# Miniprotein binders against a8xhq1, part 3

Target 1, 158 residues: a8xhq1
Amino acid sequence: MVQIWQMEPYPCGDPRLPHHLFPPKKITPDELSKRTGTLYWKLDTLDQVALAKRLTTLKLEHNFKKEDIFTLDAETTANFDDKIEELFEESSVPFEQARMIIEGSAYYDVEDKNGQWVRIFCEYGDLILIPSNTCFRFTTTPKNFVKMRRFYKEEEGN

## First folded at step 17 (miniprotein)

Design DD8
Fold by OpenDDE base, look of step 17:
Structure DD8 (fold): chain B 158 residues (1-158), chain A 87 residues (1-87)
Amino acid sequence: as target 1 above (158 residues)
Amino acid sequence: SKTYRIEIVIEFDSPLEALEKAELFMIKLVELARKHGITIRVEIRTTENGKIEYTWEIEGVSEEVAREIAELIREYFPDAKVTIRKE
């Protein structure tokens, strides 16, 4: 189940809360792509052979040459609160970002062409691709735990 | 407890089939990463002779997990160059 929505215009309080409109304005993956260029997939993790093929294609098409496992966990990550604050600061990078959630959950916020934020709830099996030069920010959910595969191009630093 | 760092290096000529196999191997490693506090870094590069080189760096590996990884290596890439270091 995909969960993407337009964020409220003036969110306040804990960034880890949903911060959707009332009533919620749900966004489809197609609309997400049209508005922000961001791509979203719900991968079939039960078919590992198919998953391997899909990820191989992704890496080839986007020339991903590096990968790591990133873990953010309030139980083990030093200065967790500071890290969350840092990651939620709006940023933009000159390269594509591909992320696959393998444990826990998190929010990726991306800014559309009109300056409106769209929030993507990411959980196990979700794959997102954020285009270059896209304004984005990141936070965990209140559960404060996420583990993901991060894909990089060879020229990119981490 | 004692942990290990494992480096796995493979080279192959046929990129697509081998890449898919490598990805399947990675999926198995990810399953271990979900269960255990291990870290994984991967690099894929083209060698001077045009081969694809796939490198895994796995850290925080307990002895038990090391045995599981060894089994995976034997299953998927028995000819891989494997280096194990104590952390």
Scores: ipSAE 0.878, ipTM 0.943, lowest interface PAE 0.4, mean pLDDT 94
Fold by ESMFold2, look of step 20:
Structure DD8 (fold): chain B 158 residues (1-158), chain A 87 residues (1-87)
Amino acid sequence: as target 1 above (158 residues)
Amino acid sequence: SKTYRIEIVIEFDSPLEALEKAELFMIKLVELARKHGITIRVEIRTTENGKIEYTWEIEGVSEEVAREIAELIREYFPDAKVTIRKE
């Protein structure tokens, strides 16, 4: 039920709009993984014991040693518009990235091996893992608000 | 209007149950972060003696939220090392 879609090739205007094809081309988490290596889970936030076990396993399997809470909120974030513009710049990093949405919503865009972009609509309870050296972009939705847990290996969180 | 920074440090051997308990504690802190304007950083280290050291650094903590955090510490890790500083 996660919404993932093929992005239009030359999106114009506000990045926080959906920018899907016409008609929209939704893709599944399996297709996302095949095309980009990016993994997706919907975690059960109501079962906190199960959640704790799942996240403990994630941290052990990936050697995540650092974590933070990241908030982006048009009402409280200094220089929000500049920060949103900066975060939407196409980036690639030599480490994997895990993000869990704990409030609000955001878009993560990832580029596949053919240079096509897919957009992941991330909301409460969604966990994504973007592989190292994968080109990505980040923005909010028009709600201009997201809070997430970000997981890092040593040295990667600084 | 005054806010505090709280550092919480625990150490334990690496049994899976202790790691899961630390994560459940973090999940409770995340509930506070969703409800209040606090931020949290976590660092996990293996000491030279092979123990796991978990450190939480919590910022933007009001007096009200500090009392809630203290209750959680008492419930989960009453022997934690806790440092509080004014911001």
Scores: ipSAE 0.829, ipTM 0.919, lowest interface PAE 0.4, mean pLDDT 90
Fold by ESMFold2, last read:
Structure DD8 (fold): chain B 158 residues (1-158), chain A 87 residues (1-87)
Amino acid sequence: as target 1 above (158 residues)
Amino acid sequence: SKTYRIEIVIEFDSPLEALEKAELFMIKLVELARKHGITIRVEIRTTENGKIEYTWEIEGVSEEVAREIAELIREYFPDAKVTIRKE
């Protein structure tokens, strides 16, 4: 199930907690796209041939030429707490960010046109595409583990 | 225990079908990365002759996983240029 929600206005404490409104205000991928330009899909990973075609189309449409596997794991990542803190700092980059979760889970937060933040729960099979110059934040859930495929354009691989 | 770094290089000129096959191969490698903690980097470039060059760099590979990767290479890209180095 899609889990995207409006963040509470003054989130404090551990960023890895849900930080939703009370009661939660869930939003759809269509609303996410309209508010932030961010695209989100739950990909069906059971048919690997179809998945390969879908990801090939993504790479061609966006001219992605580089890829890596990114792992963040409290048990194996050096200085995990410092790294989590750094990754949650509000950031904006002049390029698209495409990520597919292959294991574990994470939160991506994106800021909309009105300065409100939306939180996206990303888990196995989820693909997100954050537009260039979009303000975002990243953290894990309390399980402190995520593995993802990250896709890059040629000009971004210095 | 000992680990290996594997470089796999493929070159082709039919971008759609070959790219889809390369992505399916990557999906199989990703299954190994989920199970065994290997890391993978990919670079795709257009050569001076207009062909597509697809490169995988795989690190942290145990001997057992290296055999699995070699079997996948033989299945998908038997003509690939493969370099294996002890880490």
Scores: ipSAE 0.835, ipTM 0.918, lowest interface PAE 0.4, mean pLDDT 90
Fold by ESMFold2, fold request of step 21:
Structure DD8 (fold): chain B 158 residues (1-158), chain A 87 residues (1-87)
Amino acid sequence: as target 1 above (158 residues)
Amino acid sequence: SKTYRIEIVIEFDSPLEALEKAELFMIKLVELARKHGITIRVEIRTTENGKIEYTWEIEGVSEEVAREIAELIREYFPDAKVTIRKE
């Protein structure tokens, strides 16, 4: 089961640490969707035909026309620490974002309508879709490695 | 080591099964990206004739991986337009 938790109100220090409440407050994908509009799926990467059908449907439903593979790796990415700081800055974009983890792990933080933040622990086979105009942040875990497929609508990916 | 950039372009009518076949091909390329240090970009567009054009741009491809990609192209899309250049 995917791990999603309520973040502490003011996370201090390394963003790659869990930053959950004490005690931790886990939430479900249904709660994530109701609070933030963010959708989650665990895709079956062992059945490649089924995966192809699911991703084709996703692309058609959301009109995704562009895609890339994005890698962050502390061992090979130039200026990794600066990039982690940059990616953790709170951001909002006027388009929806879909990300599928194909290797490693990452955290996506999403703000709800009450200004509360939830953290999604994304691992291999996880697919998330963050709605347009939703505040988000991104970082790796302490493993400092993630590879993902990123999906874009035509005008968004340029 | 010496690396190549590969562009693969296919066109087809928009039947669902053709789109699913293209995605399955992408999934095979993703397995190569997990195993090797290649990167992939995809663009899907509708031509003015109403056909679907699917383009893969693959970078950082060694000679060994290029042969694997060529075998996948032959299996999935033997009529694909393929451009290869040195990086």
Scores: ipSAE 0.835, ipTM 0.921, lowest interface PAE 0.4, mean pLDDT 90
Fold by ESMFold2, last read:
Structure DD8 (fold): chain B 158 residues (1-158), chain A 87 residues (1-87)
Amino acid sequence: as target 1 above (158 residues)
Amino acid sequence: SKTYRIEIVIEFDSPLEALEKAELFMIKLVELARKHGITIRVEIRTTENGKIEYTWEIEGVSEEVAREIAELIREYFPDAKVTIRKE
């Protein structure tokens, strides 16, 4: 099961730590969707034909026309600490964002309508879709490594 | 060491099977990206004659990985237009 949790209200210290409530308050993908509009899927990476069909359908349904491979790796990424700090700044964009984790892990934080933040632990095979104009933040886990496929519509950029 | 940039372009009428085959080809390229640290960009566009144009741009490719990519192209899209440039 995907791990999604309510964040503590004033997270201090390293953003790559879990920052959950005590005790942790987990939420379901359905609750995530209802609170933030963010969608989640666990894709079957072992059946490549099925994966290809699923991703083709996703691209058609959302008119994704561009894609890249994005990597953050403390061992090879120049200025890794600066990039992590930059990516964790609260941001929103006027287009939807789809991300599939193909290696490693990351946290995506999304804000709901009530100003509450939820954290999504994304790892291999996880696909998320964040709606337009949703406040979000990004970081790795303490393993400091993630590789993902990023999907865009024809005229999108970030 | 020397690296190369590879551009792969295919065109087809819009059958779902061709899109799924292109995605399966991309999944194979992603396996190489996990192993070898290459970067991949994709663009899908509709041409003025209504066909689908699928473009892969692959960077940081060693000679060894270029041979692996060439074999994948032969398997999936032997008629693809392929451009290779030294970086």
Scores: ipSAE 0.837, ipTM 0.922, lowest interface PAE 0.4, mean pLDDT 90
Fold by OpenDDE base, look of step 18:
Structure DD8 (fold): chain B 158 residues (1-158), chain A 87 residues (1-87)
Amino acid sequence: as target 1 above (158 residues)
Amino acid sequence: SKTYRIEIVIEFDSPLEALEKAELFMIKLVELARKHGITIRVEIRTTENGKIEYTWEIEGVSEEVAREIAELIREYFPDAKVTIRKE
């Protein structure tokens, strides 16, 4: 099951820790969409034909024209600590971001309409779509490993 | 060990079935990427004739992985333009 929660208001220390409230305030995918516009899917990876159809539809509907495989691994990625720090800096982009986790795990944090951060635990088979002009940040879990498909539009500079 | 860069280019009229086939091919490549330290970049464009062109750039490919990719190409897109270069 997907794990989404509201983050503590002023997290300190290692951003790779959960940083949830006590008690945890869990968020459903529907609530995630309502609060942030972010969409989440748990894809059925066992049926590759169905998966292909789903991803084809995604690309067509959102006009994704580019894709790459992104790997972040503490064991192989140069300047891993610097990269983690950089990726955890709050940012906003004028285009949609679609990401599918294919190995490992990571956190995507998105800011809701009230300025509250919501953390999404992403693992294999998870697909997220962050809408344009949404404040977001990214980090790995303490396992320090994630591999993902990143989808881009033609207009994106990546 | 020796690694290779593989470029795969295919072109088709863009029926839904063809797009889904291309995606299935990509899913197979992703499986390889999960197992091996390869990088993949994909670009999709419309040609002058209104056809869809897919380009895969795969890097860090060992000889073993290259053989697997070759088999996938033969199975899904035997008419693909394939370029292999030693890194």
Scores: ipSAE 0.878, ipTM 0.943, lowest interface PAE 0.4, mean pLDDT 94
Fold by ESMFold2, look of step 18:
Structure DD8 (fold): chain B 158 residues (1-158), chain A 87 residues (1-87)
Amino acid sequence: as target 1 above (158 residues)
Amino acid sequence: SKTYRIEIVIEFDSPLEALEKAELFMIKLVELARKHGITIRVEIRTTENGKIEYTWEIEGVSEEVAREIAELIREYFPDAKVTIRKE
């Protein structure tokens, strides 16, 4: 099930907690796209032929020429706490970001045109595309583990 | 325990079907990355002759996983150029 929600306006404490409103305000992928330009899909990982066709289309449409596998794991990642702090700093990059979760889970936060933050819960099979020049933040959930495919154009990622 | 780095290179004209087959092969490699502690990098480039060159670099590969990768190569790309190095 899709889990995207409006962030509380003044979050405090551990960023890996949900930080939704009370009561939660869920939003749809269409609302996410309209507010932030960010695209989000839950892909069917059991139909691997269809998945291959979908990802091939993605790579052709966005001219993705490189990819890697990125892992954050509190049990094996050196300096995990420092890396999580760094990744949660608000950032903006001049290129789009494409990520597919292949194991574990993470939160991507994106800022909309009115300065409000939306939190996206990303888990196995989820694909997200964050537009260039969009303010974002990244963290794990309290499980402290995520593995994902990251897609790059030839001259990006640096 | 021994680990290996494996480089797999294929080259083809750019028909859509070949690109989809390469992605399906990558999805099978991702299954191994979920189960084992391997890492994978991919680069796709256009050669000077206008063909597509698809390269996988796989690291942290045990002998067991290397055998699984070899079977996948035989299934998908039996003519791939494969280089194996001890890490």
Scores: ipSAE 0.832, ipTM 0.921, lowest interface PAE 0.4, mean pLDDT 90

Design DD8
Fold by ESMFold2, last read:
Structure DD8 (fold): chain B 158 residues (1-158), chain A 87 residues (1-87)
Amino acid sequence: as target 1 above (158 residues)
Amino acid sequence: SKTYRIEIVIEFDSPLEALEKAELFMIKLVELARKHGITIRVEIRTTENGKIEYTWEIEGVSEEVAREIAELIREYFPDAKVTIRKE
């Protein structure tokens, strides 16, 4: 099952470390949804016809009109360290964001309505949908590699 | 090495089967992106006639991968409008 945990209140140091409480306080996708509105699916990447049907439904339900493939890789991405710093800056956008991991792994942090942060460990086959106006942060794990499909409404990727 | 940019455009009414077929085609392109250094962008828009236009833009495509993409196009969308240019 997906690993989601309560973050320590003042995470310092390398953002790519887990930054969980001691001991870890893991939460379920239901709790993630109740606290942050963020939705999670584990998609079956081995059944491509079923995957196509699920993603088509997602795109129709959310009116996603644009998509790209995003890669972050310490070995090939120019200015990787600067990019990681930039992506970890807290951000909020006025539209929904959907991300599907197709290779590697990453952390998405989301802030709940009480100002507490939850970290989602995203890996191959995971799809998350972050609601509009939700504060989030992004980083890789120490493996420094992720490839994902990013889905946008028309203006989101402009 | 020598690389190409490929643009693929299809147009159809909005039947569910056509949308699912386009997504399956994208999933096949994603397999190539996992194996090779290509990048892919997709745009779906409504045309002036109210039909759906699906556009794939693929960059960093080697000659070998271009042939694989051409075979996929023949299989899925033989009537697609295809533009290939050297990068």
Scores: ipSAE 0.832, ipTM 0.920, lowest interface PAE 0.4, mean pLDDT 90
Fold by OpenDDE base, fold request of step 21:
Structure DD8 (fold): chain B 158 residues (1-158), chain A 87 residues (1-87)
Amino acid sequence: as target 1 above (158 residues)
Amino acid sequence: SKTYRIEIVIEFDSPLEALEKAELFMIKLVELARKHGITIRVEIRTTENGKIEYTWEIEGVSEEVAREIAELIREYFPDAKVTIRKE
């Protein structure tokens, strides 16, 4: 089950904590798309043939020409704390960001049209597409481990 | 332990079936990446003759993983151009 929620307006403490409202305000993928433009898919990873077809279609539709595997692991990643801090800094890029979690888990926060942050819990099999020029930030969960496929268009770099 | 960098290059005509096969191959590589500390970069290009070219760059590959990758190549793209270098 997808886990998306509106974040509390003034989160304090560790960014890796959920930081949801009380009571939690859950957001559906459709609402996520409406509010932020961000798309979310839960991919069927058990059927690899179907998955291949789906990802092939995705790449064709969005003209993804490059891909890499990105790993963030507190046990092996040098300067993990600094990287986490850097990734959680609000950013915006002029290109789409497609990410598929292949191991571990992480949070993608995206800002909606009203300046409210929406947090997306991403784990294995989750695919998100953050549209261009969307304010976003990223962090791991307290488990401090995530591995993902990152898809890029040509000339967007890695 | 010794690790290797593996480059895999394939080219094919652009039917959807071939693309899906390449993606399935990638999915298999991703499975290895989930199990092992390897990194993968992929680039897709159109060649001058209009073919699609896939290039995989895989790093941090142990001998064991290299054998597994070799098996995948034989299964999916036996005619792939493969270059292995010691890191």
Scores: ipSAE 0.878, ipTM 0.943, lowest interface PAE 0.4, mean pLDDT 94
Fold by ESMFold2, look of step 17:
Structure DD8 (fold): chain B 158 residues (1-158), chain A 87 residues (1-87)
Amino acid sequence: as target 1 above (158 residues)
Amino acid sequence: SKTYRIEIVIEFDSPLEALEKAELFMIKLVELARKHGITIRVEIRTTENGKIEYTWEIEGVSEEVAREIAELIREYFPDAKVTIRKE
């Protein structure tokens, strides 16, 4: 089961820590979708034929024409600290984005219409789709390692 | 140690089965990326003749991983246009 939680309102310190409320307030994927429009799936990576069919459908339905493998690893990524800082800046883009975790883990934060932040703990096999014009942030966990497939529309670039 | 950049280009009519085969090929490449630290970019476009063109660009490929990729190409797309460049 995916872990999604309401973030504390004034997070201090390292963004890579959980920053949940005390006690934690967990959120279902359905509630995530209703509050932010963000969609979540756990894909079956053990059945590669089924996975290929699922991802082909995703690409056709969303007109994804580009993708890359993105790696962030404190041990090998040049300028890791600068990159982490940049990726955690609040951003929004006028196009939808999909991300599939293929190794390691990461947090995606998304803001709802009331200005509250929800944190998604993304691990191997997790796929998220963030709608256009949604404010988001990205960081790793304290393990400082994630590898993912990133999907883009042709006109949106990277 | 020396590494290579590999470009793989295929073209086909747009039947769903061909698209799924291309994605299965990509999934096999992803397994290599998990294991060996290579990077992959993909671009899909429609050609002038209305066919689908899939392009894979793979970087950071050691000689041994290049042989693994070549075997996958022979298995999935023996007619692919393949370009290999020393980095």
Scores: ipSAE 0.836, ipTM 0.921, lowest interface PAE 0.4, mean pLDDT 90
Fold by OpenDDE base, last read:
Structure DD8 (fold): chain B 158 residues (1-158), chain A 87 residues (1-87)
Amino acid sequence: as target 1 above (158 residues)
Amino acid sequence: SKTYRIEIVIEFDSPLEALEKAELFMIKLVELARKHGITIRVEIRTTENGKIEYTWEIEGVSEEVAREIAELIREYFPDAKVTIRKE
């Protein structure tokens, strides 16, 4: 089940903690799209043939021409602490970001049109699409482990 | 232990079935990436004659994983151009 919520207005401490409101204010994928433009899918990974068809369609619709596997792992990633700090700095890019979690878990925070942060808990099978020019930030969960497929258009450089 | 870098290049016409086959192949590679410490990069381009070309770059590949990748290549794209380099 997808977990999306509005973040507390003044989060303090470890960014890898949930930082939701009390009580939690849950956000639906539809509300996420309306507030931030971000799209969310829960992909069925059990049927690989169906998954292949779904991803092929997505790649065609969005003209994805490049892909890589990105791994963050506190046990094996060099300069993990520096990388996680860098990724949690608010940023905006002039291209859309498509990410599919293939192992572990992470948080994507996106800022809505009212300046409020929405946190998306991403785990295996989750696919998100963050529109261009959207303020976002990223962090792992306290488990400090995530692997994802990152999709790019031809003209996009990383 | 010794690890290798594997480059896989395939070329085909642009029917939907071929694209889906390539994606299924990628899904199989992703399964390996979930189990092993390998990295994968993919580039898709259109050739001058209008064909689709896929290039996979796989790094951190052990001998065991190399065998599994070879089996996948035989199953999905036996005519693929494969280059293996020691890291």
Scores: ipSAE 0.877, ipTM 0.942, lowest interface PAE 0.4, mean pLDDT 94
Fold by ESMFold2, fold request of step 21:
Structure DD8 (fold): chain B 158 residues (1-158), chain A 87 residues (1-87)
Amino acid sequence: as target 1 above (158 residues)
Amino acid sequence: SKTYRIEIVIEFDSPLEALEKAELFMIKLVELARKHGITIRVEIRTTENGKIEYTWEIEGVSEEVAREIAELIREYFPDAKVTIRKE
């Protein structure tokens, strides 16, 4: 199962560490959705026909017309440390963000309606959809590597 | 070693089966992206005649990966419009 946890209130130090409470407080996908509106799916990467059908349905439901592959890799990404720092800055955008992890891992942090932060540990086959106008942060794990498919509506692609 | 940029364009009616086939083709390309340092961008648009135009833009492609992509194109969309440029 996907690992989602309540973040410590002030994540001092390296953002790529887990920063869970002690002891950890785990969150279910249903609780994630109720608190933040963020949706989660674990997709079956071994059944490619089923995966194709599921992604086609998702694209039609959300009118996604563009996509790219995004890679962050300490060994090949220029200015990796600066990029990680930038991506962890708290942000909000006026559009949905759909991301499917295809290799490696990353953390997405999302803020709920009570100002509490939850961290989603995203790994191969995980798909998340963060609603528009939701505060979020992004980083890798200490493995410093993630590759993902990013999906966009026509006017939203960058 | 030399790398190439490949553009693949297909056009079809918008039945669900055709869209799922295009997505399965993309999933095969994603497997190549997991193994190799290629990048892929996709754009889907509706043409003036109401058909779906599906465009893949693939960059950083070695000769070896280009052969695999060519095999996939022959399997899935042998009538695709394919443009290859040296980077």
Scores: ipSAE 0.830, ipTM 0.920, lowest interface PAE 0.4, mean pLDDT 90
Fold by OpenDDE base, fold request of step 21:
Structure DD8 (fold): chain B 158 residues (1-158), chain A 87 residues (1-87)
Amino acid sequence: as target 1 above (158 residues)
Amino acid sequence: SKTYRIEIVIEFDSPLEALEKAELFMIKLVELARKHGITIRVEIRTTENGKIEYTWEIEGVSEEVAREIAELIREYFPDAKVTIRKE
């Protein structure tokens, strides 16, 4: 099940914690799109043929020509703590970001039109597309492990 | 233990079925990436004659994983250009 929520306005402490409102304010994928432009798909990973067709279509529609696998793992990634700190720093890039989680889990936070942060819990099978020039930040969950496919256009790089 | 870098290059016309087959192959490689500490980079380009060329660069590949990748290549793209180098 998709898990998206509005973050508490002034989060403190470990960014890997949920940091939702109390009671939680859940956000639907449609609302996510309306508020932030971010698109979310829960892909059917059990049917690999269907998955291949879906991803092929997405690549064609968005003209993705490059891809890599990104791994963040507390057990193997050098300077893990520094890396997650860096990734959680608010950023904005001039290109769209397409990410598919293939192992583990992570949070993508995106800022909506009103300056409110929305957190997207991403796990295996989740595909997100963050529009260009969108304020975002990233962190793992307390499990400290995630692998993802990152898609790029020809002119882009990692 | 010793690891390898594997480059896989395929070229085909641009029918949707071929693209989907390449993606399915990638999905199989992703399954290996989920289980093993390998890295994968993919580049897709159009050749001068209008064909589509896929290039996979796979790093951190153990001998065991190399055998699995070889099996996938034989199954999906037996005519692929494959280069294996020791890291």
Scores: ipSAE 0.876, ipTM 0.942, lowest interface PAE 0.4, mean pLDDT 94
Fold by OpenDDE base, last read:
Structure DD8 (fold): chain B 158 residues (1-158), chain A 87 residues (1-87)
Amino acid sequence: as target 1 above (158 residues)
Amino acid sequence: SKTYRIEIVIEFDSPLEALEKAELFMIKLVELARKHGITIRVEIRTTENGKIEYTWEIEGVSEEVAREIAELIREYFPDAKVTIRKE
């Protein structure tokens, strides 16, 4: 099940905590798209043939020509704390970002047109497409483990 | 403990069906990546003669995982150009 919410205005403490409003203000994928341009899909991973077709279409439509698997694991990743800190710094890139979670979980925060942060809980089977020039940040959940497929266009640097 | 780097290169004319097959192959590799500490990089390009070339670079591959990858290659792309190097 998709979990997207508006973040509290002045979050403090551990960025890996939910930091939602009380009561939580849930956001639908459609509203996410309207507010931030970010696209979210919950992919059916049980039908691998259908999944392959869908991902092929995605790559063709967005001209993705490169891919890698990115792993962030507190147990094996060197300088994990530094990397978490770096990834949670607000960033903006001149290209769209496509990410599919294949193991573990993480948060993607995106800024909407009104300067409000929206948090997306991402787990296995979730696909996110963040448009270019969108303010975003990233962190793991308290489990400190995520593995994802990252899709790139040929001319994009990482 | 020996690990290997495996490069897999395929070339094909029919883009859509072959791309979907390549993607299914990638999904199988992802399953291995979920279970094992391997890294995968993929590059897709158009060759000079207008064909599509798919390249996989897989690192941190144990002997056991190498055997599994070999079986996948035989199943999906038996004519693939495969290079295996010890790390």
Scores: ipSAE 0.880, ipTM 0.943, lowest interface PAE 0.4, mean pLDDT 94

